# VHH binders against q9y6x5, part 124

Target 1, 379 residues: q9y6x5
Amino acid sequence: LPPKLLLVSFDGFRADYLKNYEFPHLQNFIKEGVLVEHVKNVFITKTFPNHYSIVTGLYEESHGIVANSMYDAVTKKHFSDSNDKDPFWWNEAVPIWVTNQLQENRSSAAAMWPGTDVPIHDTISSYFMNYNSSVSFEERLNNITMWLNNSNPPVTFATLYWEEPDASGHKYGPEDKENMSRVLKKIDDLIGDLVQRLKMLGLWENLNVIITSDHGMTQCSQDRLINLDSCIDHSYYTLIDLSPVAAILPKINRTEVYNKLKNCSPHMNVYLKEDIPNRFYYQHNDRIQPIILVADEGWTIVLNESSQKLGDHGYDNSLPSMHPFLAAHGPAFHKGYKHSTINIVDIYPMMCHILGLKPHPNNGTFGHTKCLLVDQWCI
Below, E stands for the ipSAE of ESMFold2; O stands for the ipSAE of OpenDDE; V2 stands for 0.75 times the mean of E and O plus 0.25 times the DockQ between their complexes.

## First folded at step 5 (VHH)

Design w7 (framework vhh_5j56_2; at its last look DockQ between E and O 0.70; V2 from the best seeds 0.00; counts 0 for: pae E 11.1 > 2, unsure alone 64.9 < 65)
Fold by ESMFold2, look of step 5:
Order: sequence, then structure tokens, then C-alpha cells
Structure w7 (fold): chain B 379 residues (1-379), chain A 127 residues (1-127)
Amino acid sequence: as target 1 above (379 residues)
Amino acid sequence: QVQLVESGGGLVQPGGSLRLSCVASGFTFSGSDYYAIGWFRQAPGKEREGLSSISGSSGGYTSYSDSVKGRFTISRDNAKNTVYLQMNSLKPEDTAVYYCAAGEYIRGSDYFTYDYWGQGTQVTVSS
């Protein structure tokens, strides 16, 4: 039987939450498996882009999901938080569940991972749930485990997505210890439920499980706002995305729009597309707009209005506050091994190796994850 | 269509109490952890200020701003689809229009926001 893998994301789980809060169940999971303490994610450090980077091994400019809000000038199409099902947006890459289920005698299952309810290259996950935030973690887990146990052809790759601690991190801020400890305790209980369910169903010993996240969270404040209305009239541009990386489509001369914005705030960097730092790997896609604005950590770009959020993400991917963790357990992984860091794009080639799949061309480096795997000599 | 209706505002003396109510329609609290209602206020010429929020299926997650912690209490009655703000020890500085707001998290929004707002209820604290 082919190896099986379950990929789990708890959205917005900042790497240092693991050190700053108690996680008895997650720590037991780590003790019997592996931990990567910091995963360097891709710029921009947003939900849709980073979830797609995990499953494609590609930078955002290469896979085409460059933000949570996008515009394509040729087709006049808009991509948004609530309008994400058009395959047009996703077809610049091949995610691992497509590659997996096209193999002989294999299928894929999904509980709400971004893109898994979209027919990418005319292929939708063999079993999936349409996204609905009202569906409990327990229902998502029940469907995933049922499919892992009872499908023909067998489900060999499965995904599970959960919205916390991201939602609470935005609402309270990552430094609200009282509220975040309650939220994170509940998440640890869900991890305990996951492990217990897998044990009870006889899956635990032969299923590889990765628990990871897409990004972290940084503290915001009403004292750290950047008001675009104070610098430029709305009529001079179309706003494609706002904060903390704004995407600006000029309606007038691009240089004039740039000049109005470049001194707007010392806490915001303004880039012409060709001047975006190379280390972002965020330049070579038509969906990246002619001007982007990048707020400093903890600063919020607004349009003459207050912000209700106390936490945010999307910032520079070099910031430790933007980094998630990765933990894994299963027959492919060592027991009790801790590793300092990998790049988020490295997860894809590692998963392909575990599943016996030929990876598509990607930006990941298999060698960065060798030490996690029992079948590799760590060098 | 989500609607929020505040009530319970009015004129009160310093040191007094008021209880605000926010009745939601078209938006039902459920077993999901992603529904929240918050209270905000805005005095003329000032920014809108967040005061308190309540979320979770049982209403177990509450938050308070420093300006109201210990004086204001948020609570929820799921059967009536109503959130309350009990305001004690009121001061002239609490004079403002009070709003309730609601939000429902959707994947692809990188943060929770309050998307639905009531029309507000005036609270005036005056001798």
C-alpha cells in the first residue's frame, strides 16, 4: 500500500506560541516525532498565498496566488476572500493533491484547505468539503478519517484546515496572554482529539501527519496607522489590496502616484514593481500591481478610518513574528528530533518524497528536510 | 441581510448605570467559534473606540478595553439573539453614541473584522 500523509494547518500559529504557552498534547506529538522551530514563509505572508506555497513548493510569483485580493487586467477578473473558486487563479501551478490522485490507485481528500474545492487543471480533490467556517473541527476530522479508512481507490493524501489561532490573533492580538492562552488551550485540545481519533481508528502508526501553519501574527495598535487619504486622492488609483501590503493600480501617471506615496509615512516602503527587493521573489507575475506599499511590522494601512484589529500578518517574511512552525509524526519521520529552520517551500518536495511522487519544478530544496526523515542520511 | 439594533441608551447621572441591548437579525449565533459581537462608541470628532467583545459558541471569550475594564460587562443571550453591555460607574467621559457590531470570519480574510454595524444609541452622562 502506498504511504499516507495528512497535512494539517492551524492558521496563524506563530512559532513562538509553542515556547510561550502550554501545549501538553502538541508537545507529546513533537516528542514522538519531529519539530522545525521556525518555518520561513513566503512574501506576502498571507493565508491563500502561503497555503498554496506549501502544496506547490513555489514562490507566489510562480504559482500565481500573489495575495488574498488580486486583479488581472487582461481578463478583468477579480479574486477576493469570498470569490476564490475560478480555476483561472489557481492554474499556474499543480498542487500536490492533483499530482497524487492522478496516480494509479490513489485519491486525495480535503477538509477546507485553500484551493481544494476548486477544479485545478480540471481536477478537484477526490473527496472534499466546500468551504464553510461554521463546520466544526470535529466534523472536518470525522470526514477526513472516514475517507482515509473507507475509500477506493484509497486516500493517500489528505488535508485539514482550521481557522484558529488566526481569527483570535487578529481580534485580540498575539500579546493578549489571557485571551490567547484560552484560544491556544482549545487548539491543543483539538490536537489531542486528532491524535486520539487516529489511534482509535488504527491509523496512527502508519499515517504520516504534518501539523503546520501558514504564518504568524504581530501586535497592532490604533497608534500605528498609516492613512492613505492623507497622502493621495482616491481618484488617482484603484486599490486592489490594502494592508499590510497594499496593491496600487494607478489611474494616472505611475510616477506621479509613486511620488505622492513615497513620503507618506516613514513606516511604509513604497515600491515600483521593478524595485521590489529580490529576496521577496515577488516581481514576475502580471497579478502583482505596478506599485506596492509595504507597512513596517505592527503598522496598519487604512483609508481615513480606524482599525478594529489588534493583530495582523502579511508583513516582510524575514520577520520572526510572521513565521509558523512545523511538527510531524509518522513512519517517515524520526522520533524526538528538533530542527531549527526550513523554508515553507521545502515542505512540498519533502511531501512528494514521502508519497513517492515526482515533484513538479519548484523552489524547495529537499536537502533542507533530509534530517527529518528516517530513510535519509543526515548530512 | 444582517441587522443590528441597539437600545437602552439615554441620559444618566455620573456614577449611574445603563444596560445596552443589541438584537441581531439575519445573523444567528451558532456552535461556530467565528461569530462575535462587539460594542464600540464614538464621541463627536473622535475616532470610534472599541470597548468590549464576546464570541464563542457559549460566549466564553470576552475582551475589554482598558478604559472600561472593571466597569462594563458584556454578556449574551443566545435564545434571544441579543448581546448586552452593562455599564456601571458611568462618567461624563462615557458620553458618546454606542454601536454594536458583528463579524463572521471567512477563510481568505487574514483577520477577523466587524462587518455589520448598528445605527447607534446615544448615551449621555451629565449632572
Scores: ipSAE 0.000, ipTM 0.303, lowest interface PAE 11.1, mean pLDDT 89
Fold by OpenDDE, look of step 5:
Structure w7 (fold): chain B 379 residues (1-379), chain A 127 residues (1-127)
Amino acid sequence: as target 1 above (379 residues)
Amino acid sequence: QVQLVESGGGLVQPGGSLRLSCVASGFTFSGSDYYAIGWFRQAPGKEREGLSSISGSSGGYTSYSDSVKGRFTISRDNAKNTVYLQMNSLKPEDTAVYYCAAGEYIRGSDYFTYDYWGQGTQVTVSS
């Protein structure tokens, strides 16, 4: 039987939550599998970009999902959470579920993973759920496991997405121990449900499962605001994305806009597109706007109004607060092995290896994950 | 059409109490933590400040800003589709226009979006 892989994402699960909170179910999962303590995600550290990086192995400049909100100046198209269904945005890369499904006697399934309800390169998962936040984890899990168990051709790759703890992290802030304890407890229970469901169906021993996330969460405050209106008139630019990385489309001379913004705050770096640091791998795409503003950790860029959230993400991808974790279990993985760090783009070549797929060109390094795998040599 | 209507504001002496109400129409937030109603305030010359929120879940999970914690209590009546803000031990610095807002979390928004706002109600704390 071909290998099977379930990729699960809990949005906004900060890596150090594992150190600061109790996760009986997840710890048991880890005990019988592997843990990567920190996953360095891609800049910008947002949901759509990082989820697509996981399944493509590409930096954002390469796969073309460069933010949760995008604008293409040529086509005048917009991308957002409410407008993400146009293949135009996704077709600059080939996600793993497409690659998998194009193989003989294989199919893919998806429960609300970003991009899975869009035909990419004229291919959509054989089984998928349209995104609906109101659908319970249980229902998503039931569908995924049903498809994994009963489909023909068999589902060999599946994705499962859940919005927590990101939603709560934004609402309460990651430093709210009371509320976040509750939220994270619930997540651990969901992991318990996942494991139990897999065991009940007889899938647990043969299914490879990866539990990961796209980014972390940092504490924000009303005392750490950067008001752009204090620096530049709104009529001089179009805001494509706001915080903590603002994407600026000038309506006047770019240099003039830049000069008005460059000293706006000591807690914000302002880059012309060509001057964006190379380490971000966030330059070589037309969807990246002419000017980007990058707030320091915990600072919020606002437009003459207070922040409506106590936590945020999207900051420098080198910040530990932005890093998620990766845990995995299954026949492909060791038991009781912990690894310190990988890059999020490294997940793709690993998944391809597990599934026996030829990876598309990508930015991942298979060597970084070899120690997680039982069939690989690791010293 | 979604409408939020605040009421209960007024003039009160320091140390006094007020109870604000926010009646929502065309919007039902009960049943999910991804929906919430929050209270905000804006004083003259200051930025709008978030004070408290309550989720749509059965437990009605709440949050409070440090500025109002211990003094303000948010609650809801699902039957009336109303959210309340009980304000005790009011101080002059609590003087502001108070707003309620309704919103939801959506994948990829990466913030709790308050899409609907009330007109606001004036609260004045003065001797």
Scores: ipSAE 0.267, ipTM 0.645, lowest interface PAE 1.6, mean pLDDT 93
ESMFold2 (binder alone), look of step 5: mean pLDDT 79; pTM 0.807

Design w9 (framework vhh_5j56_2; at its last look DockQ between E and O 0.17; V2 from the best seeds 0.00; counts 0 for: pae E 8.1 > 2, placed apart)
Fold by ESMFold2, look of step 5:
Structure w9 (fold): chain B 379 residues (1-379), chain A 127 residues (1-127)
Amino acid sequence: as target 1 above (379 residues)
Amino acid sequence: QVQLVESGGGLVQPGGSLRLSCVASGFTFSGSDYYAIGWFRQAPGKEREGLSSISGSSEGYTSYSDSVKGRFTISRDNAKNTVYLQMNSLKPEDTAVYYCAAGEYIRGSSYFTYDYWGQGTQVTVSS
């Protein structure tokens, strides 16, 4: 029987929520499996880039999904959350579901993981749902489990994506204990439903399940705004992305735009593309704009003096507030093991190992995850 | 091209009722989770005020502002791609131009703004 893997993301699940809130169902999942307490994600700490990094093992500059909003000057193409289906944007890498379903006697299934409804290298997930945020977790789970149980060739790799706690984290902020406690309790109930459904269908004992996330969340405030209009006129640049990492395409001399911005706020770093810190691995792609602005943690770049966000992400990936967790259960994983940290790009080669796939060239290190796996020496 | 057209405004006495309709075109609202349709109003010299919203989702989630809760009811007719606002127990303070608006829901974001607006319909509540 070929090994099977279900990869689940709860968007915006900050690692320290596990320590600060009650998760009886997730805690039981962890107790019977493994936990990685902190996953160091990639810069920028946004949804599309980090979900693609998980499934490709690549830094953003290497896989080409460098933000949730992008512009390509040569083709004049625009990418956004609502305009994400052009394979042009995704074709700089090969995600694991493509590699998986090209193997003999294997299929892939997807319930709304970013990119799974796009024909990447002319190959779309064998079974998929078009992205639709109004589809309930139950419906997504029903489709995934039906495909895992009933498909020929068998589905050996499946993904499931859920928008919470990201949506509520933006709305309330991670420091709103009352509202976040309610939101996180609902998420724990969904994890309980997931486990119960897998047990009821006879999948639980032989399916590997990874529950993880793309990034965390930090608290914002109306007292921490950076007003870009106070420093530079709109007519001097095209704004490709705004906050907390602004992507600036100059319409006039680049040095003049840089000089107007460099002293705009002590709470914002302004980088020419060639000066972006090497530790970000965020320089060598044409989709990265000539100037980026990186706000300090908890600061919001605005074009006016108001913002409706109480929480945000996208900041420096060294910040613990930007880090998610990873939990896993199944025949490939130890029981009751806890590990401190891995890099988000390490998840890809681990998944390839579990599935018996040859990984494409990537930035992950298999050795970082070997202690999670029963078939590997940990010491 | 997304378009919204309001109708059903007019003059009414205090305590009366009106039903506004918002016909959407350029997309199918029914079965689409990419859109929510809301009702707003703006009296002269005042900021725009949100009143009620309904999602295009299968669940059809609704919300109401405190100023209209219990008096106004939002609903939809999927076959006609139309959203309604039933306004009961109208007061002179309800006098305003009423707009319907559609907002796009996107992955991983707070849904903060409505990007598509109708031209508005006048509602006047006068003794």
Scores: ipSAE 0.013, ipTM 0.289, lowest interface PAE 8.1, mean pLDDT 89
Fold by OpenDDE, look of step 5:
Structure w9 (fold): chain B 379 residues (1-379), chain A 127 residues (1-127)
Amino acid sequence: as target 1 above (379 residues)
Amino acid sequence: QVQLVESGGGLVQPGGSLRLSCVASGFTFSGSDYYAIGWFRQAPGKEREGLSSISGSSEGYTSYSDSVKGRFTISRDNAKNTVYLQMNSLKPEDTAVYYCAAGEYIRGSSYFTYDYWGQGTQVTVSS
């Protein structure tokens, strides 16, 4: 029988939550499997980009999902959470579920993972749920596990997405111990439900399961605001994305816009597109706007209307607060092994290996995950 | 159209109490944890400060800033689509315009922001 893999994402699960809160179910999961304590995600550290990086092994400049909000100047198309169904945005890469889906005697399933309800390269998962935030984890889990158990051809790759603890992190801030304890307990309970469901169906021993996240969360404050309107008139540019990485499309001379913004705040770096640091791998795509603003950790870029939140992400991907974790269990993985760090793009070649898929060209390094796998040599 | 209207502000002596109301129209925030109503205030020459929030979930989870913990209580009446801020033990430092705001989490935006704001109500604490 072909290997099976379930990829689960809890959005915005900051890596150090594992150190600061109790996770009985997740710890049990880890105890019987593996843990990567820190996953260095891709810049920008946002939901759509990082989820697509996980399943493509590509940096954002390569897979083309460079933000949650995008604008293409040539086609004049917009991408957003409410407008994400155009294959135009996704077709610059081939996600793993498509690769898997195109194999003989295999099918893919998805429960609301970004991009899974869009035909990419004219292929969509045999089983998928359209995104609906109102659908419970239980229902998503039930569908996924049903498909894993009863499908023909068999589902060999499945994705499951959940919005927490990201939503709560934004709402309460990651430093709210009371509320975040409650939220994270609930997440742990969901993990318990997942494990229980898999055991009940007889899938647990043979199914490879990865539990991970796309990014972390940092504390924000009203005391750490960067008001762009104090630096530049809004008529001089179009805002494509706002905080903590703003994408600026100038309506006047780019240099003039840049000069008005470059000294706007000591807590914000302003880059011309060609000057974006190489370490971000965030330059070589037409969907990246001519100017980007990058706020320091915990700082929020705002306009005069002053949108308020207590937690945010999207910052420099080198910041520990932005890093998620990865845990895994199944026949492909060791038991009781912990690893310090990998890159988020490394997950893709690992998953391809587990599934016996030939990976598309990617930025991941299979060598970084070898120690997690029972069939690989690790010293 | 979403609208928030604050009321209940006024002049009060130090140590006194006020109850603010925020009536929401154009949407119902109850029934989902992805919605929240928050109270903010802005004093002259100061930045807007978040004070408290309440979730739209059935549990009605709440949050408070340190500056108001123990003194202020946020609550809601679902039938009236109204959120309240009970302010006790008021201090001169609490003098500000108080705002209520509504926000929603949406996947893909990867942020929670308060997108809708009331016009504000003045609270003055003075002897």
Scores: ipSAE 0.025, ipTM 0.487, lowest interface PAE 3.7, mean pLDDT 93
ESMFold2 (binder alone), look of step 5: mean pLDDT 81; pTM 0.823

Design x1 (framework vhh_5j56_2; at its last look DockQ between E and O 0.67; V2 from the best seeds 0.00; counts 0 for: pae E 2.6 > 2, unsure alone 59.6 < 65)
Fold by OpenDDE, look of step 5:
Structure x1 (fold): chain B 379 residues (1-379), chain A 127 residues (1-127)
Amino acid sequence: as target 1 above (379 residues)
Amino acid sequence: QVQLVESGGGLVQPGGSLRLSCVASGFTFDTLDYYAIGWFRQAPGKEREGLSSISSGDSGSTSYSDSVKGRFTISRDNAKNTVYLQMNSLKPEDTAVYYCAAGIKYGRGYTFPYDYWGQGTQVTVSS
């Protein structure tokens, strides 16, 4: 039987939630599998970029999904959550479900993972759900598991996406113990449902399952705001993305715009595109705007209005608050093994290995995940 | 600081049409998909229900509830910072106070938390 892999993402699941909250179902999952405590995600630490990095093994500058909101100056196209269906944005990389889909006697399935409802390189998953936030986890799970169990060609790779705890993290802030406890309990219950469903269908023993997330969440405050309008007139630039990493498209001389912004706040770094730190791997793409503003952790870039968010993400990817976790279970993985840290781009070559796929060129390092796998040597 | 002001409500016969307006202040429609404006209604003794929404971003993404789909159309004028709800083929059951609301998008596909509300405008459909 060909190996099968289910990749599950709970959006915005901060790594240290595992230390601060109780997850009976997830802990049981981990106990019988593996845990990576911290996953260093890619800059910027946003949903679309990081989800695409997981499935491509590429930094954002390479796969071309550089933000949740993008603008291409040549084509005049815009990308956003509500406008993500144009293959133009996705075709700079080949995600793993496409690679898998193109193999003989294999098919891919997807439940609302970013990019899965778009034909990429003229290929779309044999089974997929159009994104609809109103669809329950149960329905998504039922479809995914049905496809995993009954499809021909067999579904050998599937993705499942859920919007929590990200939404609640934004609403309540990660430091709201009362509300976040409730939210995270629900997440754990969903994991319980997932495991139960897999067991009921007889998939549990043979299916490799990865549960991960794209980013964490940091606490924001009305006391930590950076008002751009105090520094520069809005007529001098177009805002392509706002916070905590603002993408600035100057309408006047770039240098002038830069000079107006460079000292706007001691809690914000301002970069010309060519001066973006190399460690971000966020420079070599035309979709990155001429100027980016990077707020310090917990600071929010705003215009005239104050932010309603009590939590946010997108900050420096070296910040622990931005890091998700990775847990996995299945025949490919050890039992009861914990690992400290990997890079999010490392997930791709690991998944390729598990599925027996030849990976496209990527930025991941297979060596970083070897200790998770039963068929690999680990010192 | 966000303020919304509805207008255009009134009395109309069944099968008639109305166009509601919602003037927004405190934010602007632009290329950034940061805000959404939604239309809601509340009939006497009933729960408030969402009818339609439109994004502030360039895409101008729209959504409709099943109850109004095909009859109501949401649109916007960026220059006027106004959102419209064109209501056609009105029915007596459409009688309600109609509200526009604005919210900040938190994440992917979320129903916007509508934190800012207008005062509402009465729509009465009666023969």
Scores: ipSAE 0.344, ipTM 0.722, lowest interface PAE 1.4, mean pLDDT 93
Fold by ESMFold2, look of step 5:
Order: structure tokens, then C-alpha cells, then sequence
Structure x1 (fold): chain B 379 residues (1-379), chain A 127 residues (1-127)
């Protein structure tokens, strides 16, 4: 009776991988559904902020997950990939799974999407897996499909998260054709497994499925390093986040710290918080530190040491290398339609429409996604 | 370039204690959660066994294998770029070469592939 939606993220899936590699299973999925070729994500182009933007429709300054590493000076709380369970960090917004499961006769399920193992506004996903990167895609898929098939009240919204191709993109860099081809083939096989499992369980024809990602990946190099220790002593600031957007909390006069950093490298922009470009929508939250350092694409900020990553993300969200894609299939979507671009915040109001949910105030525009949907005029 | 140097091994009686040190260079250990240091051991004829780990950065999250929980404690001194393994209540079966290893965090997740290894330090527990 109520429409169902499965939202799937493959972390770090750069949009142009679709053009540069073979994806027979994903291409079949697209052929019978829709494709958005580029999704313009939010700055900073990091995992936690962009996954929360998808499910809240909000810019990072509005939902409060402003980076993968954060510090709150009042409470002295720290947030990181390994320290992400405190609801304090997540409570500045209401994600779609909370809204969904508070409806009569509905529940939500989650396999490792960021935030789904946290009780946000005292509400945790009705069914969920605690985050553990060692759990296979197949086990995540088995749990999600079991919950979609066997739950009372029924699961009407489900999320599924996978760490690739992001992890391999960091390790090898997106320009390593040999390794990235191998990695992306494995991901396409997982998409094939997903579709086949949904068909075998009788879910495929009546479940709406979105396959998307949070950001892309750019190539890094040992000859593109910005050595922060050569410009400023550690004792003058607290380092909240490092690369490619460093978050600097001054311990001494802020102007003195700014002046030591402003000429550190021609490949890095140094912003006082009030001077962060308006187009980033990255200013109006206390978790954004007084000074940020934004490296140029492919440059890495380090502390007098080498970097071992060959790919990274977090850069300016205008860069095509930072953009993911979106593909979707199901009764709500057209078949065989391709769309050029949407904003990542537009996904939330579209999902609310599909599920019959009233969206919370957000930064998305439903009109940007109308052409994907069978029940809308594309005008 | 990341380098690790272990020290503090030696001969000890059963029930005794040792503190192993791992001095890191090529990164600042108070750097954000981009690195983890793990302790491992390998006895003759056995596979290498993971014992404990601690992440870099302010959070400093730790883990322990079941074989050493309650007896071993991992800690760090950021000013000295050093990670310690305090080993108490040592048993003859703790006899092994002990290794310090570092891994880089690739993307989301808490699991680190350990690509950088020290040369090892011998620990012998014998009457």
C-alpha cells in the first residue's frame, strides 16, 4: 500500500566513472530507469556532511554536520569517523528516516548509512546495523531485504551504504586505470547482485531504488603537498581538521594566526569565517572554525610529513571531480530518461514526494527533479 | 616517510611486567584520525597475531584482542610521538617478537590496513 524506497550509496563514486569504465549491470539499471549525470554536492565535499545533506535536504551549515572532524568549544565534544555516535552532533536536523517511521504504520531500516545507528531526536532507525566496515555488502543486503520483506509495521524507507569506490580511490587515486577498473567491476557486480536479490524476493517491480553517492575523487601527489608546520607553530592553534579543508581554532590572536597562514602556499586559500565565499553556504554554524584553509584541487595539507593517500576529496564543490551521479528505478520513475544535473539537496524533497511525506524546511527544490517522476509534468 | 622503532623487550619472569615503546617518525601522532598504531606479535612457528591498536588524533580510540584484555594496556605520549604497550602478568605463552605497525585510514571506517612495520623487539617469558 504505501510506496517503498531504498536509498543506496556507493561512497566516492565520481560521476565520470560512468563514462570512463564499463558498468553492464548499472547500465541495465539506468536503461530501465533514470540517470542524473552529475549531482552538485555540498561544500565541504566529505562523506558525513554529504550523506546527511541527502537525507535532510540541508546545506552543512544548516544541518550541523560540517565536516568529518568537528569540535564544539562550549561542550568540548569531538566528532570523527570513529567517534560519531553522540546525538548532539546530529540533532540540528531531522533526517527522512525519522520523519518516515513516525508516520502511522511505517518503519525504517538501515544498513550502515551515516547517522542511522544514532538516536537522533531520541529516535533511531526502526531496524539498523551498528556501523562496522568489516561487514560484507552481501550481509548488509541480506539484512535490508529481510527487513523490507518481513517487518510489521512495514519498512517503507531503507538505506544501504558501501565504502567503495572511496577507499580504493584514496589508496590508488582515480587515475590508476588498472586498479580502479578492477574495483569498479566489483562494484558493478554488487549492483547486479542487488537487482537480482530484489527480483528473487518479489520486491523489484514495486520498490523505488535510488543508487547515488556523496562525492567524487581527485588525484593527489607527493609533489603537491602544503606543509603547514613550515608556516606556523603547533602551539598557536588547535587543529580540528586537516585536508583538503583545514579547520583552525586559534590559541592566540586570530589575526596573527591568519597572517602567518595567508602566504603559506599559492595553492591554498585562507579564509576568515566571515570571508568564506557565499556560494559555499558554509558560514552560519558555530562548528565552522574561525579560520579555514582550502587547498587547490589535488593538493594536500600536511604537518611536516608525507601523505600516503593518492586520491582525496573535500575540495570546492564546483569541481566536476567532486560530483557524484544519481540513478533510480521503480514505479515512481520514468524509464530510459537521462537528466543533466541536480543539486544533492534536491534529493530530499524528491524522496519525500515519493513517500508521501511532508518535507521539513530545506534547501532543495522539488522542481529540479520533476522530470524524473512519472506523476509530474516535465515543464 | 613513516618509520617505527620498537624498544623495551627482554627477558622477564612469569608474572612480571614490561613496557614496550614504539617511536614514530614521518607523521605527528596528534594529527587527526588518519593513522593508527597497532601492536602485533609472532611466536616461532605461529602466525602473526594482532594485540591492540590506538588511533592518532585527540580521540585516541583503543582496541584489544581477547588474549590480552585486562593484562595489556595501549597508550600514547603525543609530545614524544610514542605509543606504549604496558604488559602485565606475563606468561610463557607471551614469548614472541613484538611488532609495532602503522596504518592509514582510507575513507570511512575504523579498520586500518597496516602497511608500515617496525623491526620488532624480542620478549621472552621464562623461569
Amino acid sequence: as target 1 above (379 residues)
Amino acid sequence: QVQLVESGGGLVQPGGSLRLSCVASGFTFDTLDYYAIGWFRQAPGKEREGLSSISSGDSGSTSYSDSVKGRFTISRDNAKNTVYLQMNSLKPEDTAVYYCAAGIKYGRGYTFPYDYWGQGTQVTVSS
Scores: ipSAE 0.296, ipTM 0.608, lowest interface PAE 2.6, mean pLDDT 91
ESMFold2 (binder alone), look of step 5: mean pLDDT 77; pTM 0.793

